# Designs tried in a protein design chat: VH-VL binders against Type II restriction enzyme TaqI (taqIR). Part 6

Target 1, 262 residues: Type II restriction enzyme TaqI (taqIR), of Thermus aquaticus (p14386)
Amino acid sequence: ASTQAQKALETFERFLASLDLESYQQKYRPIKTVEQDLPRELNPLPDLYEHYWKALEDNPSFLGFEEFFDHWWEKRLRPLDEFIRKYFWGCSYAFVRLGLEARLYRTAVSIWTQFHFCYRWNASCELPLEAAPELDAQGIDALIHTSGSSTGIQIKKETYRSEAKSENRFLRKQRGTALIEIPYTLQTPEELEEKAKRARVNGETYRLWAKVAHHLDRLENGFVIFRESYVKSIELFLQKNAPTLSGLIRWDRVAQEALTAP

## First folded at step 1 (VH-VL)

Design i15 (framework fv_inotuzumab)
Fold by ESMFold2-Fast, scan of step 1:
Structure i15 (fold): chain C 262 residues (1-262), chain A 123 residues (1-123), chain B 112 residues (1-112)
Amino acid sequence: as target 1 above (262 residues)
Amino acid sequence: EVQLVQSGAEVKKPGASVKVSCKASGYTFTDYWIHWVRQAPGQGLEWIGGINPSGGYTTYRRKFQGRVTMTADTSTSTVYMELSSLRSEDTAVYYCARTYYDFWSGEYGMDVWGQGTLVTVSS
Amino acid sequence: DVQVTQSPSSLSASVGDRVTITCRSSQSLLYSYGNTYLSWYLHKPGKAPQLLIYKVSNRFSGVPDRFSGSGSGTDFTLTISSLQPEDFATYYCLQGTHYPYTFGQGTKVEIK
């Protein structure tokens, strides 16, 4: 809740609002994303943290996406050459580069949404939050510290999957801890309510995502962000329940007990 | 002087594993990739795989996938190739070789080679 | 895998002869920025292979000027302009454009 954290949030939201999302959607929508798994050397997460999390401390300006992509590309020429040579024989350089650009854009949007949660939390809440690229290796996006305990945070985009393939690494390594899924959706409440009315299956799930959507805001350009009331609801839920929480607290429980129940 | 020095000859039974070392000296170890190449008696040269000591990224020929592991120890400037589930047809001289390449200027061939390590697989 | 075929598999020659060895790939070896990764090696029994030519036509440092490489796309040639006694060996081409790297089967240059 510091004035510095509030300024950081305002600066980051100004950056997000400046993105030409319609132009990016038009450019990248028709491009098939490169689906081949990226090796560790090509992981853009450290670069995203450097330019969009740490940059605010020493540099108030955030890179535009194309500039970010160019910097990432130039820093990774050898592993990019190896990756392209191994998986994209016979493809044009321009085709592969554009495919990777589309992939990194989609990753960046997801990570910017995660960073917005963290910036909003720091500006609005009293419980300490830790965010660092090393936490991704542990299977979490952030760590929130309560009195005598900590809770892992995973920012969770709209999903209709009922179970994960395997247990999360954070929960495997630290038995007795809790991991909470923080839900968000890019759809409007109206779109989701309409889907719920038409649905033959998952109707109740669409209604629950509509409830989640009611707790989110949008910037003028359509970028989805977390409300102050959203993070304060999560903080209250953690303060009330953290001593009894263990294992995976799925998004649907969060939506029902933290976001929709006062 | 630039050198790659390999470990000595090995005799193994079928089903065993062998780990061959390749120690680099006289150059910046992390600036060059190391490839492994073998030659079975009476046969031609066969590429097995390669490793980038900077970051440890590896590429393997598919027929060796699941049986070969390449690792690099930057503190000792040494690359290792471990081949498991050995068969008689794995009897060969195994070579390590370095190559330089850059995305813009390209690949510069395998210019320095180890002396070779004879691995014999027999019952 | 990209197939690499050398021609001939063997040849007999005398000191002073001009020798040509051909290497053909099943796919183009041209890569980004105009680079073509085709290299040539000399191999003698009991010794490690030696690099002669890299990127089609670039002679490696210390390699005699009687060795030259040429070609593009899928068709490449190693030429020895005047064969010397130390040149009786097996020669291999290697494509490094496509993973896995693949060697040709080798060309043995024998004394007549």
Scores: ipSAE 0.000, ipTM 0.415, lowest interface PAE 14.0, mean pLDDT 85

Design i16 (framework fv_inotuzumab)
Fold by ESMFold2-Fast, scan of step 1:
Structure i16 (fold): chain C 262 residues (1-262), chain A 120 residues (1-120), chain B 112 residues (1-112)
Amino acid sequence: as target 1 above (262 residues)
Amino acid sequence: EVQLVQSGAEVKKPGASVKVSCKASGYTFTSYYIHWVRQAPGQGLEWIGGINPSGGSTTYRRKFQGRVTMTADTSTSTVYMELSSLRSEDTAVYYCARGDYGDYEWFDPWGQGTLVTVSS
Amino acid sequence: DVQVTQSPSSLSASVGDRVTITCRSSQSLVYSDGNTYLSWYLHKPGKAPQLLIYKVSNRDSGVPDRFSGSGSGTDFTLTISSLQPEDFATYYCMQGTHWPYTFGQGTKVEIK
């Protein structure tokens, strides 16, 4: 809860609120994502951390998405040319560029949500949080340090399927440690409750996502953010349960046990 | 790391029942569905049904309804599939496979398979 | 039940060949969440099936780059850009959008 951390959060939230989400959705929704895996040199994560994770900076400022994408593209002309020639020979340059722009936008939105959790945590919680691109290399978004141990954090967008069915790299390296999924959804509680009423097989899952949605907030433009009460609930859960936590703590357990009113 | 290990081959007489086990390790057992798929000699893969280990709720393909029972033992991280009233056409390799939470969509990993032979 | 049909039922190929297998469903496989739950599996006699591709085009961890999936709605394709000796197997597509889950009849890729 430092004044510096609070100022960083407020500045980041002003940045998020300034995004023209409706315009981005119109532009990128119909564009198929480039499916080909990006080589190491085209990985956007280091750039996203450089421009959007500034917790230790005085008066941080954040690039708009178009400016971010233009800078990423301009910095990587040679490896982009190699990538396009290898995987998209015969496709127009403009077509591939727009496909990569849509892909980086979707990645950026996920990373901005992840960073909001981290900024909110630093402004509201006492347990130390570590976020760095090298942790992404381990398959986690952040580490939260409890007395004598550390817990991996993975920010988990609403899903009815697991994206990673194999054991996470972090858990393979650190046996006996815990990785906790931190759930969020872009849907409202009302939307999810209606889906639960109509569902044949996923009714209880929709209700659980509705409970998650009740613990989230939205900025004026609709960008979903984490409430102070949300991160404090996670902190309390970790403080109470750290000695017994090991392995993957899935989002549904977190929603049931951690996201309750104290 | 994530692994499904099945019980060994079975030889049964027509009219008998068989119970095949699938032991899970390397992940949170109650967070994923387990499905059963079989392959009869010279035929393709056929989905039988699935179970949610977190409550024991099951979904069976209509063809097997009334003859198949799936159960889960959370204390041993083991799923069982019991098929009754066995006939020669039930001779097949039976696989368990991990699905996802709350709804069925694709399978990974798979168990090594259990050959069930129905011999008269 | 949603019917899933593969073409061809079998093919003969040599190492280095480009192999294309098609899968067609009787109904759209787009789920209400916007995802398309079509997956591809490699199966060898005496071995467990192995996931190759999920959600139409996503390559599973450890699966070589020569395998790719494409398609939309009801028409889907698995491509092996340069067939290797370990790729002689039976390939199955599966739809997981509609209950019950259904598999294609399989495509056997044999040595020419």
Scores: ipSAE 0.000, ipTM 0.390, lowest interface PAE 15.0, mean pLDDT 84

Design i2 (from i1 with heavy chain D99Y E100D G101D L104G F105M Y107V; framework fv_inotuzumab)
Fold by ESMFold2-Fast, scan of step 1:
Structure i2 (fold): chain C 262 residues (1-262), chain A 118 residues (1-118), chain B 112 residues (1-112)
Amino acid sequence: as target 1 above (262 residues)
Amino acid sequence: EVQLVQSGAEVKKPGASVKVSCKASGYTFTSYYIHWVRQAPGQGLEWIGGINPSGGSTTYRRKFQGRVTMTADTSTSTVYMELSSLRSEDTAVYYCARYDDYYGMDVWGQGTLVTVSS
Amino acid sequence: DVQVTQSPSSLSASVGDRVTITCRSSQSLVYSSGNTYLSWYLHKPGKAPQLLIYKVSNRDSGVPDRFSGSGSGTDFTLTISSLQPEDFATYYCMQGTHWPYTFGQGTKVEIK
């Protein structure tokens, strides 16, 4: 935890708080996104890292989403033209551009939530955290280094599935290491407790998500963020258990064992 | 040396518009917000709004919404504040100030006197 | 809007006096990070305002050590331990935690 890391977190939170989330949700909700997989040349992750993770060497101001999208588009005119000609021949330019804009917005929101965890970690915790776009190719969001080992981190939005659909790439290639799911939810504890009372299925799962919600905070505009106490609880859990952890540590175990005191 | 230099005094009639400039030097222009603050004669400081020179996003205090427009020209490192439909009550010294979340308003322009008289 | 009220509105003092100015906000100024964005400014007629204190208690570069800030939550204080001739001015607190940003009404420090 450094003065620079604290400043970076506060500047990033100010950026997140400035987002007009309701206007973005209203604009992009009805738009069917481009479903076709983006080729390597169109991957927005390097640009997201450039603008929202590496902009810490001076006194940074973070780019608004529309400006970010325009910069991404202008840097990729040739591969965009080839992608559109191959998969959207005969579609209007405006139609395809809006579909890609909606897709990139959804990606950006997910990545901003991931980056908030990382900024909060660096401002509050002592264990080193590594974040880079290359880690996404390995199937993880970040690495946390403990004495003699490393733990993969994956930020996990609210889910009601009982298990992961396939073995994570990081775990397949890094036998004997652990990958920990870091849960978050956009619902309030009150909403989740009410759902638990009415539920015929998933009642206990709603109560676990309500517990997770108690450890989260919200900015003025409603953007969900991680509390200092949340990341410190995770750090303590890793310090105590890292030598014994292997494989996937699912979000429900994290909620039960790592997120202790409210 | 870090400084903000504003345009000179303006005298306007009620109903006119005024556009004040604020030229930045000595730092990375797009790394800081620029906020505008005014002081009417015998009154306290009043925050008007701010602009992010990176991308041009703006936030205005509600009482000025619809009358104030802030813009940034990255090629000249200059921020502008335009106030329309001027009233006698808009007579004030207008300041631009560099803003940082950590330090507050640490560098200020020299001020621009705007006089609205009939 | 978050209201910021200073007291007193004016005071008379002599060189060497200890001067205390208070600032009260209608809501807590603690941000989600745990930091409190309350700053103090000195303003003299014909000159631009000047930052004195940021984040409650941190002196800006070049500000003399006779100036100190303290407080928490909703109640804040600016203290000048030994008033100097150049300190006769109007002082403003400002909150930057909640949008829109708001200034106190000012405290004028006048020679006795």
Scores: ipSAE 0.000, ipTM 0.393, lowest interface PAE 20.7, mean pLDDT 84

Design i3 (framework fv_inotuzumab)
Fold by ESMFold2-Fast, scan of step 1:
Structure i3 (fold): chain C 262 residues (1-262), chain A 119 residues (1-119), chain B 112 residues (1-112)
Amino acid sequence: as target 1 above (262 residues)
Amino acid sequence: EVQLVQSGAEVKKPGASVKVSCKASGYTFTSYYIHWVRQAPGQGLEWIGGINPSGGSTTYRRKFQGRVTMTADTSTSTVYMELSSLRSEDTAVYYCAREDYFWGAFDIWGQGTLVTVSS
Amino acid sequence: DVQVTQSPSSLSASVGDRVTITCRSSQSLVYSSGNTYLSWYLHKPGKAPQLLIYKVSNRDSGVPDRFSGSGSGTDFTLTISSLQPEDFATYYCMQGTHWPYTFGQGTKVEIK
């Protein structure tokens, strides 16, 4: 843990706390998302990393979402025009722009949650962490290095779907590698415990998400963040079990076996 | 901007080995898999194998297992494919190609290297 | 290994024609994630192959809208709505769902 990493985390949390999440939800909730796959020139991940991941000790602030979107749009006018003409001929430019704005907002929120895990990790843990936009193409959000092995990290938002046999691309391509799902939920423990009591089928899953929620924290505006104890629990789990870990370590196993910190 | 540049043509005798290079530029080298594909005269494209430059893990087509070795040098952003025990059937143009992992497709290709195996 | 078969192996066409190329796999190309990793490439003599379509129906950047892909499961189609002079080439489909990755044998599109 370095002083600079702690300062970067504090700066990022100040940015997250400044977001008007309620206004964003009201603005973007009714807007239909542009579902056409974006070409590589329009991939927002490199810009999100540039503006929100590379925080140094002296970085005074991050762009607000609207400012970020306006800068991204202005920088990509030509490929945006080509994309819109190709896939949305006959739609108003303003309508397509708002649809892309809603899409990028949803991407940004999930990326900010991933970045918080990484900032918290760098401020609190000793094991090296790598984060880069290109890792997304491999199906992971970050890499954590232990002596003799590396573990892929995937930040996993609350889900109630049955456990699928689906394989992550990182695991498919990497023999003997482990991928750990890092669970988070936007619901409070109290909300999830009430849902567990009312549930006919998914009661145990609700209780497990309630356990996950107990290891999370919230900023003044309600943005969910990872506690120091959360990432330290993950670090201890990796130190104890690597290099024997392989394959997908699912979120429910993480909640049961790794999130045991006080 | 994004480019893969391969080494020049090679002429080898049967039983020899050949090592072809593929130098990447214009992107983060360790963030994309690199695959090797060949085309023998009058034949179609044939996938040989791939390498993850981050960590160096490889996957080879079974028919090349034991004869092919893929390596990556992160200091020079270069991938190598070495094929040993060359036969006349190995005469082909060899391509390196970058995989976009989420697409499962080869989006950037090297210019190709002609390897001729003559007796 | 998953076999990938293209049809036809060759065809003759004129500029402005609609061209259809079919690709069939010996087993489903739907991955456990629900994605289908079927791509199409254009290859000209003396040049490297070029990606046209990925994940069945998505055009790579800079690829003209006359190229379209469709299909599901084991049966896939590449369509060129109005053939241009630069489109006379050999076309390959490739499956990236199963190891090893496999290419179709190619379809040569020639001038009538």
Scores: ipSAE 0.000, ipTM 0.380, lowest interface PAE 21.8, mean pLDDT 84

Design i4 (framework fv_inotuzumab)
Fold by ESMFold2-Fast, scan of step 1:
Parts: structure tokens; C-alpha cells; sequence
Structure i4 (fold): chain C 262 residues (1-262), chain A 120 residues (1-120), chain B 112 residues (1-112)
């Protein structure tokens, strides 16, 4: 916790609250995203970190999404030209650009949610948190340092999958480490409880997501954020359990065991 | 023998639009990008934009976006460049040129040029 | 945009002279593949531009061996070892590494 970290969080939340989520939803919802895997040169994560994460160290300046997308596009004109020529031969420039814009918007929203967890953590918690674009290549979103160990963090949007198909890269390379899934949902507790009551399948999963939703908050525009109590609950869980944690700690275990703060 | 043959000179009034053609022969039309470059009297060469003839995807230099449209007709192996809202400073010789895709990013064959004069 | 600057803007030369034209870019022209996309063109009034050199040093088919290109990174040179009557023209360099494609302002080679 520091005054600088608190200032960074406040500035970032002001940015998130300024987003016209309704207009973006109307613009991008009907647009099918570009499905081809982006090559390394087109990965937007380094740019997202540069524009939305470096605030912790300096005076933050956050670009709106359109300005961000224009900067990303202009930096990558030749790799984009190669990508479009290779995978979208015969498609209009407008079609591919709008498809990539929609894809980058969806990626940005996910990354902004991830960054909010990190800003909230740095403003509220004592355990050091490390976040950098290199960590994504390792299969994690952040690394939290406890006495004598480190725990990988992966921000996990609402899911109904019972098991992962493949083992996470971080866990494969660094055996004996722990990776904790940090759950969030865009649905309200009321929505999820209603779904649980009417569910033919996944009733108990809906109830667990409702529990997760109770630990989240929303900005005035509806953007979902992490409460101070949420990150403090995770910190307490790590302080109590870190020496015994190994492998994947799935979101449902986190919801049941870590998100127990009053 | 690769050839790019352009349409003839045009004289237009300010505010009008002009459409210049570039007919390709001697190679697989859809395998190479075609670009447009202009030269105003007494000035140097200026890149305008390019088109992928396979499906018509385009890239324009920012200053021409909103005024330029490039299209390709695969049945006639012809690329078109239409420039709208013409001003006197658009008076120039307009060239089409083939890009050496995969072998290098340069212009290996050029059309003979089309003089577009914008005058009142 | 990547700026490309040629020097000199013009020069006067006689048949048989060695002519050197330079081209400087505001950013490195080395692409991620390791290739450098810098090309040179000859342009005469009333005619289309003609490719002379591509990828810094490769002479296009049919271009006389008196024309050579060299350079790396941001600094490039076109050399005409022994100027011929047909070589009096304007020469342009162009970078293709970065979008948009940008041309130098041109170098006019004039008879003394």
C-alpha cells in the first residue's frame, strides 16, 4: 500500500468509469471476431501494459480504446499487411480492420479487468505483486510473492467447464509452484441465483458464481471491479496456506475457501 | 512480358471525381498487389495506396483516406483508382505499379502514367 | 511516417564521371526477417519510373552493372561508376519496410 499506488488505482478506475460500454457493445457485439491466431508481432499485450499498467511508476495517462487501437495499428502496418495477405486474401480492408478492432476491444476489456485486480492489490495489500507482459508467455497474469515462495495468478472469467483440457505452461515448467485462479463474473448475484433456481444443469455452479459476484463491485457504467475486501481475502488465504499450495488452485476452491471474508 | 497499361489523360473541374484504370497482362493478376503513386508538376513521387486484386482489400495513405477508392476487376485484369473532391493540387501524373510480393517490397513494373489536370 | 532524405538534391556531372547519391531514413529499414527494403528508381520526364536496385544492393534484370547499391540500417548509397548519356535523370530512393511507403525527394543528375 502506498499513496502512489492508491493514486494509480483511482486514476485507472476513473478511466474505466469513462468507457462508453453500451456504445462499444452495440458497435462490436454483431462483429464476428477474427479467429486466426495472432502472430507474436501482433500481440497487443505489450501495448496494453505500456498504456495501462506503467501508471504504478509514473504519472498515468490512459488512452481511450479508439486511440489505443489506432496506435497499435500504426505501429504494426507491415506485420498487419502480412497477416491480412496470408489469412484474409480476398477480404476487404474495412472487414478485417473492424474484425481486429472488435477482437482487440474484447482483449482490452479482459486485460483491464486483470489490471484492476493488480492496481487494487497494490493499493490494498502488503504482499508484493509482479505484473509484466513476459508473464503472459509463461501462462500467468501476475506473480504474488510470499515469504519463501511465489504464487502464479490467473484472472478467470465465469466458466462452466469442470476441468482444463491441458496443463498450464507455468505449472509444467515450474513443478511444485502454485497457480491460483481469481474468479470474476459480469452477472449480478441476483441473476446468478435466479439461474441456479431454474437450472436443469449447473445449478450449484451458478450458486458458486453468485457467491463470487457478492465479492465484486461495479462502476457507474457497469464495469466490474474487485473490492478491497476481495483482494484482502486472497492475501489472507495466501498468508495462511502458501507453504502447502501446489499445482492448480481452481476458481471454485478459491470461491469456497478464500472468498470467506465478512 | 509484364505490362501495365493505363487509361488516357483526364481534365476535370474542382469538386469532380476522376477514375483512372490500369490493365495488367503477362502475369497472374491476383498474385501481386498494385499500388498507385503520383507526381505533381515539379514535385517528387508520392505513394497513394495499394490494392490486393484477390478480393479487393485496400490500404490508403492517411491524407487520401475518404477521397480515394481502389477497386479491381479480375475478369478484365484491371485496377481502378477513383479520386473524389478534386482540388487544383491533385493535378499530377498518376502511376500504377506492381509490388514484388514475397521477393521484396518494391515496385518492379510501372504503368506509363495518366495525367490528371484539375482546372476551372 | 518514416522520413527518407536524399542528398544532394541535384548535381552536375559529365559523361564518364563517378556519381554517388545518398539516402537516409529516420528509422532503421531492417525488417524482422533481416531483409532491408530500400529500392532505387530512375525517372525521366514523360516516362514511367524504372526500378534500378531493390533490397539495398540487388540490381534489377537488365540494369547495367555500372549501377550499384550499398548501405545498411539508415544510410544507403546509389553509385554510378561511369555516367552514360542515358543516365541524366532524377533518381529516387524508396523505403518499403515501414508503412506508409515513402520516397526520398529525388536527386536530379544534370549535364555540366
Amino acid sequence: as target 1 above (262 residues)
Amino acid sequence: EVQLVQSGAEVKKPGASVKVSCKASGYTFTSYYIHWVRQAPGQGLEWIGGINPSGGSTTYRRKFQGRVTMTADTSTSTVYMELSSLRSEDTAVYYCAREGYESGWYFDYWGQGTLVTVSS
Amino acid sequence: DVQVTQSPSSLSASVGDRVTITCRSSQSLVYSSGNTYLSWYLHKPGKAPQLLIYKVSNRDSGVPDRFSGSGSGTDFTLTISSLQPEDFATYYCMQGTHWPYTFGQGTKVEIK
Scores: ipSAE 0.000, ipTM 0.392, lowest interface PAE 19.3, mean pLDDT 85

Design i5 (framework fv_inotuzumab)
Fold by ESMFold2-Fast, scan of step 1:
Parts: C-alpha cells; structure tokens; sequence
Structure i5 (fold): chain C 262 residues (1-262), chain A 120 residues (1-120), chain B 112 residues (1-112)
C-alpha cells in the first residue's frame, strides 16, 4: 500500500464514475457484436493497458471510451480494412465499425473492472500484485506474490452457464500452482435474493452470488467496484492458505471460504 | 522522402533458395504493408504476397505457398522475401512495393528491383 | 482469383497521338464502401513500375494531366491525351478490391 497507489485508485474511480453508462447501454446493447475472432494485430488489450493501467504514474489521466476507440482504430487502419474485407464483404463500413465499437466497449468494461481490482489491491494490500498484458497469454489476469509462491488471479463475472472448458492454460503449464477466481456481479444483493426465492433450480447459487454482491460497491453512475474489505479478505485467505493451495480455486469456494461479512 | 532500397542481383542454382531485402526510409515503417511483385523475362507483373510489418502477419499467393517466406525487422526497417526450391521459371526481377495507407489498395512507392537468375 | 484482361496487348503510336488502353475484370470491383480499387502503372525496362492512377480516376502526385482514368464496375480505361516521348512504355492495371491482388497482362505502347 502507498500514498501513490491510493491516489491512482481515487483517480481511476473518478474516471469510472464519469462514464455515461446509461448512454453506452442504450447505444451498444441492441447492436449484434462481431463474433469473429480478432487477429493478433487487432488485439485491443495492449492499448487498454497503455491507456488505463497507470498504477505507477503520478497524476494519471484516462481517455474516454470514444477517444480510446478512435485511437485504436487509427493505429490499425490497414489490418482493420483487411479484416472487414475478409469477413464482412458486402456489409456497410459504418455497420461493421459500430459492431467493432460495441465489442471493444464490452471488452473495455470487463478490463476496467479487472483494473479496479488491481488498483484497489495496490492501495489496500501488502502482498505484491503484478499486472501486465503478457499474463493474458498465460491465461490469467494478475499474479499475486506470497512468501515463496505465486497465485494466479482470474476475475470472473457472474454466470449460470455450464460451459465445458478445457483446463486453464496457466494450470496446465505450471503444475502445482494455484489459480483463484475473483467473482463479481452487476446485480444487487436484493435482486439476487429475490431470484433465489423464485428459483426452480440454482437457488443456492443465487444466494452465493448475493453474498458476493454484499462485498461489492457501486459508484454514482452504477459502475460496480471492489470494496477494501473484499481485497483484504482475499489477502488474508492467501496468507493463511497459499502454501497448501494448488489447482483451480473456483468462485463458489472463494465466496464461501475467503469472503467474510462486511 | 519515401525510399525503398533493395539488395543486389543474385545468381542461384536450381533447388537453392534466395533471400531479397527491402529497406524502407522516410516514413513510419509499421504503418504500411509491404508487398512483393515479380516480372519474369517477357512476362507481366505478378503479385507474390505481402507482410504487415507491425504484426508480422503475411499473405501469399496460392502458387507460392510453401516456397515463400516474408519477414520484417522493425529495428532496421527492412522486409525480407525468401523463395526456396528455385526453378528456372523463378528467374525474374523482384520488386518490393509499399501498399497505400488505409482503404486505397494500390502501390505508391516501389523498390528499384532485384534480378534473380536461376541457372545451371 | 479475379481475372483482369487488358486490351490491346500492344499498340503503335506517334508523339502527339491519343492513346486508349482498356482493362476488364471478371467481377465488379466496387468494394462494400462504394470505392472502386483499380490502379494503373507505367513500367519501363530496367526501371521500377510507377503509379499513375489510383481508385479509377485519381492522378498520383506529379503525374502529368495528359493521363486520365475512367470507368466503373468491370470496365476501365486509361487515356493519354497527347503521347510524349517518355510515355513509350508498358502499362498495367491492377485490382485491389478482391483478394488476392491481380494485374492485367500489360499493354506495350511502341513507337510507329
């Protein structure tokens, strides 16, 4: 924890609070997103880190989303045109551009949530955290260093889908390490408790997500953020258990064993 | 001023490989694709393929797939084209050419050409 | 691949003549943006090809106004209004709309 890290968190939270989420929801929600995989040249992740991960900067500033999208687009004019020509031949340029804008917005929101966890961690916790775009290639969002070991972090948005997934890349290549899922939800505790009461299936799962929601906060515009108590609970869990942790520590175990009542 | 400067003439035996260079100057190297075009004696211009120097991604004409490799060295602003398993039909002048900026799809600047002769 | 056919394969002309070269594509060259990616190049033995016209009708910087391009869809024309001594060369059209890039077979403009 440092004064600089606390200032970086405050500045990033002011940026998040300034986003017109209602306007973005109205603009992008009805747009069918481009589902075609983006080639490496179009990966926005390095740009998102460049513009939004500024933990070591004194007095950082953050671009609005439209400015970010325009900068990303202008840097990649040729590979974008090749991508559009190959996969969207016959579609209007404006239509495809809006579809890519909607896709990048959804990516940016998830990455901003991930960065908030990291900023909050740096401001509140003592264990070192590493965040870099290269970690994405390893299948993790961040790496937390404990005495004599490291634990992979993956930020996990609420889902009820039973997805058949292969073992995570980080765990496959680094046997004996641990990967912890850090859950978050955009729903309120009240919404989730109501769903739990009405559920024919997944009632217990709704209650666990409600518990997760109790450890989250919201900015004035509704953007969901991690509380200081949330990251401190995770730090204590890691300090207590890290020498014995291996494999995937799923979100539901984290919700039950790591998160404590506020 | 934009310039593309190519390596000198090469004489190769059938079955050998040749690697031609194209050094760019006067513009941001990673902002433009570089393509390779050849002309065999008495024949027309033939597009071989291109490379994006920013990511190293390549696209090759079907008939050269498996025999051609294009690479870019951003530290020296140089693109390379290597053609293997050379045949007498590969005797040609090889040109590098800069693809125009976004959405234009034409070659605005060309290298001076490299004569590759394949003879026994 | 999109076929690009030039006509004539060669022609003989005198200085001051009006020269017309045509280029036909097997498919429409209109891109989804509404732009048409057809360009023309001048090529002389021992020298690099040189851009003359891009996107059907736009002259490249420094290209004399005697050179003009026209056409639409699948039919395109390069016109030299008054042939000069330096214009005796081979001319190529190229399409960039469809992948891969394809060139016409060339038109050689020779002195009578």
Amino acid sequence: as target 1 above (262 residues)
Amino acid sequence: EVQLVQSGAEVKKPGASVKVSCKASGYTFTSYYIHWVRQAPGQGLEWIGGINPSGGSTTYRRKFQGRVTMTADTSTSTVYMELSSLRSEDTAVYYCARDSYFGEYYFDYWGQGTLVTVSS
Amino acid sequence: DVQVTQSPSSLSASVGDRVTITCRSSQSLVYSSGNTYLSWYLHKPGKAPQLLIYKVSNRDSGVPDRFSGSGSGTDFTLTISSLQPEDFATYYCMQGTHWPYTFGQGTKVEIK
Scores: ipSAE 0.000, ipTM 0.405, lowest interface PAE 14.9, mean pLDDT 86

Design i6 (framework fv_inotuzumab)
Fold by ESMFold2-Fast, scan of step 1:
Structure i6 (fold): chain C 262 residues (1-262), chain A 121 residues (1-121), chain B 112 residues (1-112)
Amino acid sequence: as target 1 above (262 residues)
Amino acid sequence: EVQLVQSGAEVKKPGASVKVSCKASGYTFTSYYIHWVRQAPGQGLEWIGGINPSGGSTTYRRKFQGRVTMTADTSTSTVYMELSSLRSEDTAVYYCARDYVWGSYEYFDYWGQGTLVTVSS
Amino acid sequence: DVQVTQSPSSLSASVGDRVTITCRSSQSLVYSSGNTYLSWYLHKPGKAPQLLIYKVSNRDSGVPDRFSGSGSGTDFTLTISSLQPEDFATYYCMQGTHWPYTFGQGTKVEIK
């Protein structure tokens, strides 16, 4: 953990804390998002990485969401016009733009959470972490390098559904490697414990998410972040187990085996 | 560097027409509406109308409807505003200003330097 | 048309003073998206108007921290926390929520 990485984390956390999350949620909650798949030219990940991951190399400042969206829109005008003509013929500019704005906001929030994990990791842990937009094509958010191998990382938001078994591209391509889901929740431990008590079925899942919530922190505006103890627990788990880990390590196993009370 | 450069001052007689130009540079011309705003001597700012250079669609304030025509030439990145049937009350400095074409951008971030139009006998 | 009224029409102030200008609209400026399109401009004789604040409270790039915008619905305020010599100018608010765009009548800030 370098002093530069610590400064990067602190700068990113100040940015996250400055977001008016309540206003954004009020504005975008009622807006129906554009569900049509975005073509390659409109993938916002390269722009999010350039602005929120690489920005600290040149400038220690970040744009708020609306300013970022405006820059992305201007940069992508030609493919946007083609996309809109193809899928939204007859719709007003305001309607389609707002729908795409809501979609990109939801993407940005999840990516900011992912970047916080990476910034916190670099500030607190010794195992090298690699983050790049190219990794998304493989179905992973980051790579953590252990002795003689690498482990895929996927940041996983709270879920209550039993997920269908599916092969991840990273695991299919790199047999004998591991992919670890890193769980987070926007709910407090108290909220989740209350839900568990009231649950008619599946209360065990609420209790597991309550455990996950105990390892998370919040900024002044309510933005959920990863504690230093969280990433250190993951690092210790990987150092102990990485040579024997293979396949998908689901969030519930991570919560039970990797996330322990510091 | 974003710039909006307007044509020079005009002196016209009542009943004549004037055509003012606004040449854009330093950005994608078709990504921004160009609006026209005037200020008569001793008065405030008054919005006249705007044009979307991408399709040529125009929106005019009702009091100017029938007297104002806005056009765009994408080959030269230039917007024109023509005002006909000039009256002495049309004496004003006329500004062009850009507004992002999409609905979340309803404000003017860059303005032209202004064109004085004087209407007198 | 949506009427936009500024108060005061003019004021006299000294360098270092806190200046407050109010803008009131005849109907709500909240767009269907939840955005409020109220902007503030600084205008000096012989020069083009310049954007200061957009969407109520967002300061344009290069605009000094002493300028701030606030408000909601129909009532909006521009505040200059400590007036500087270059701030003696006429200030305009503009609404872009409803067609046609309408400006306030302007507030002239004069040296005392």
Scores: ipSAE 0.000, ipTM 0.366, lowest interface PAE 19.2, mean pLDDT 84

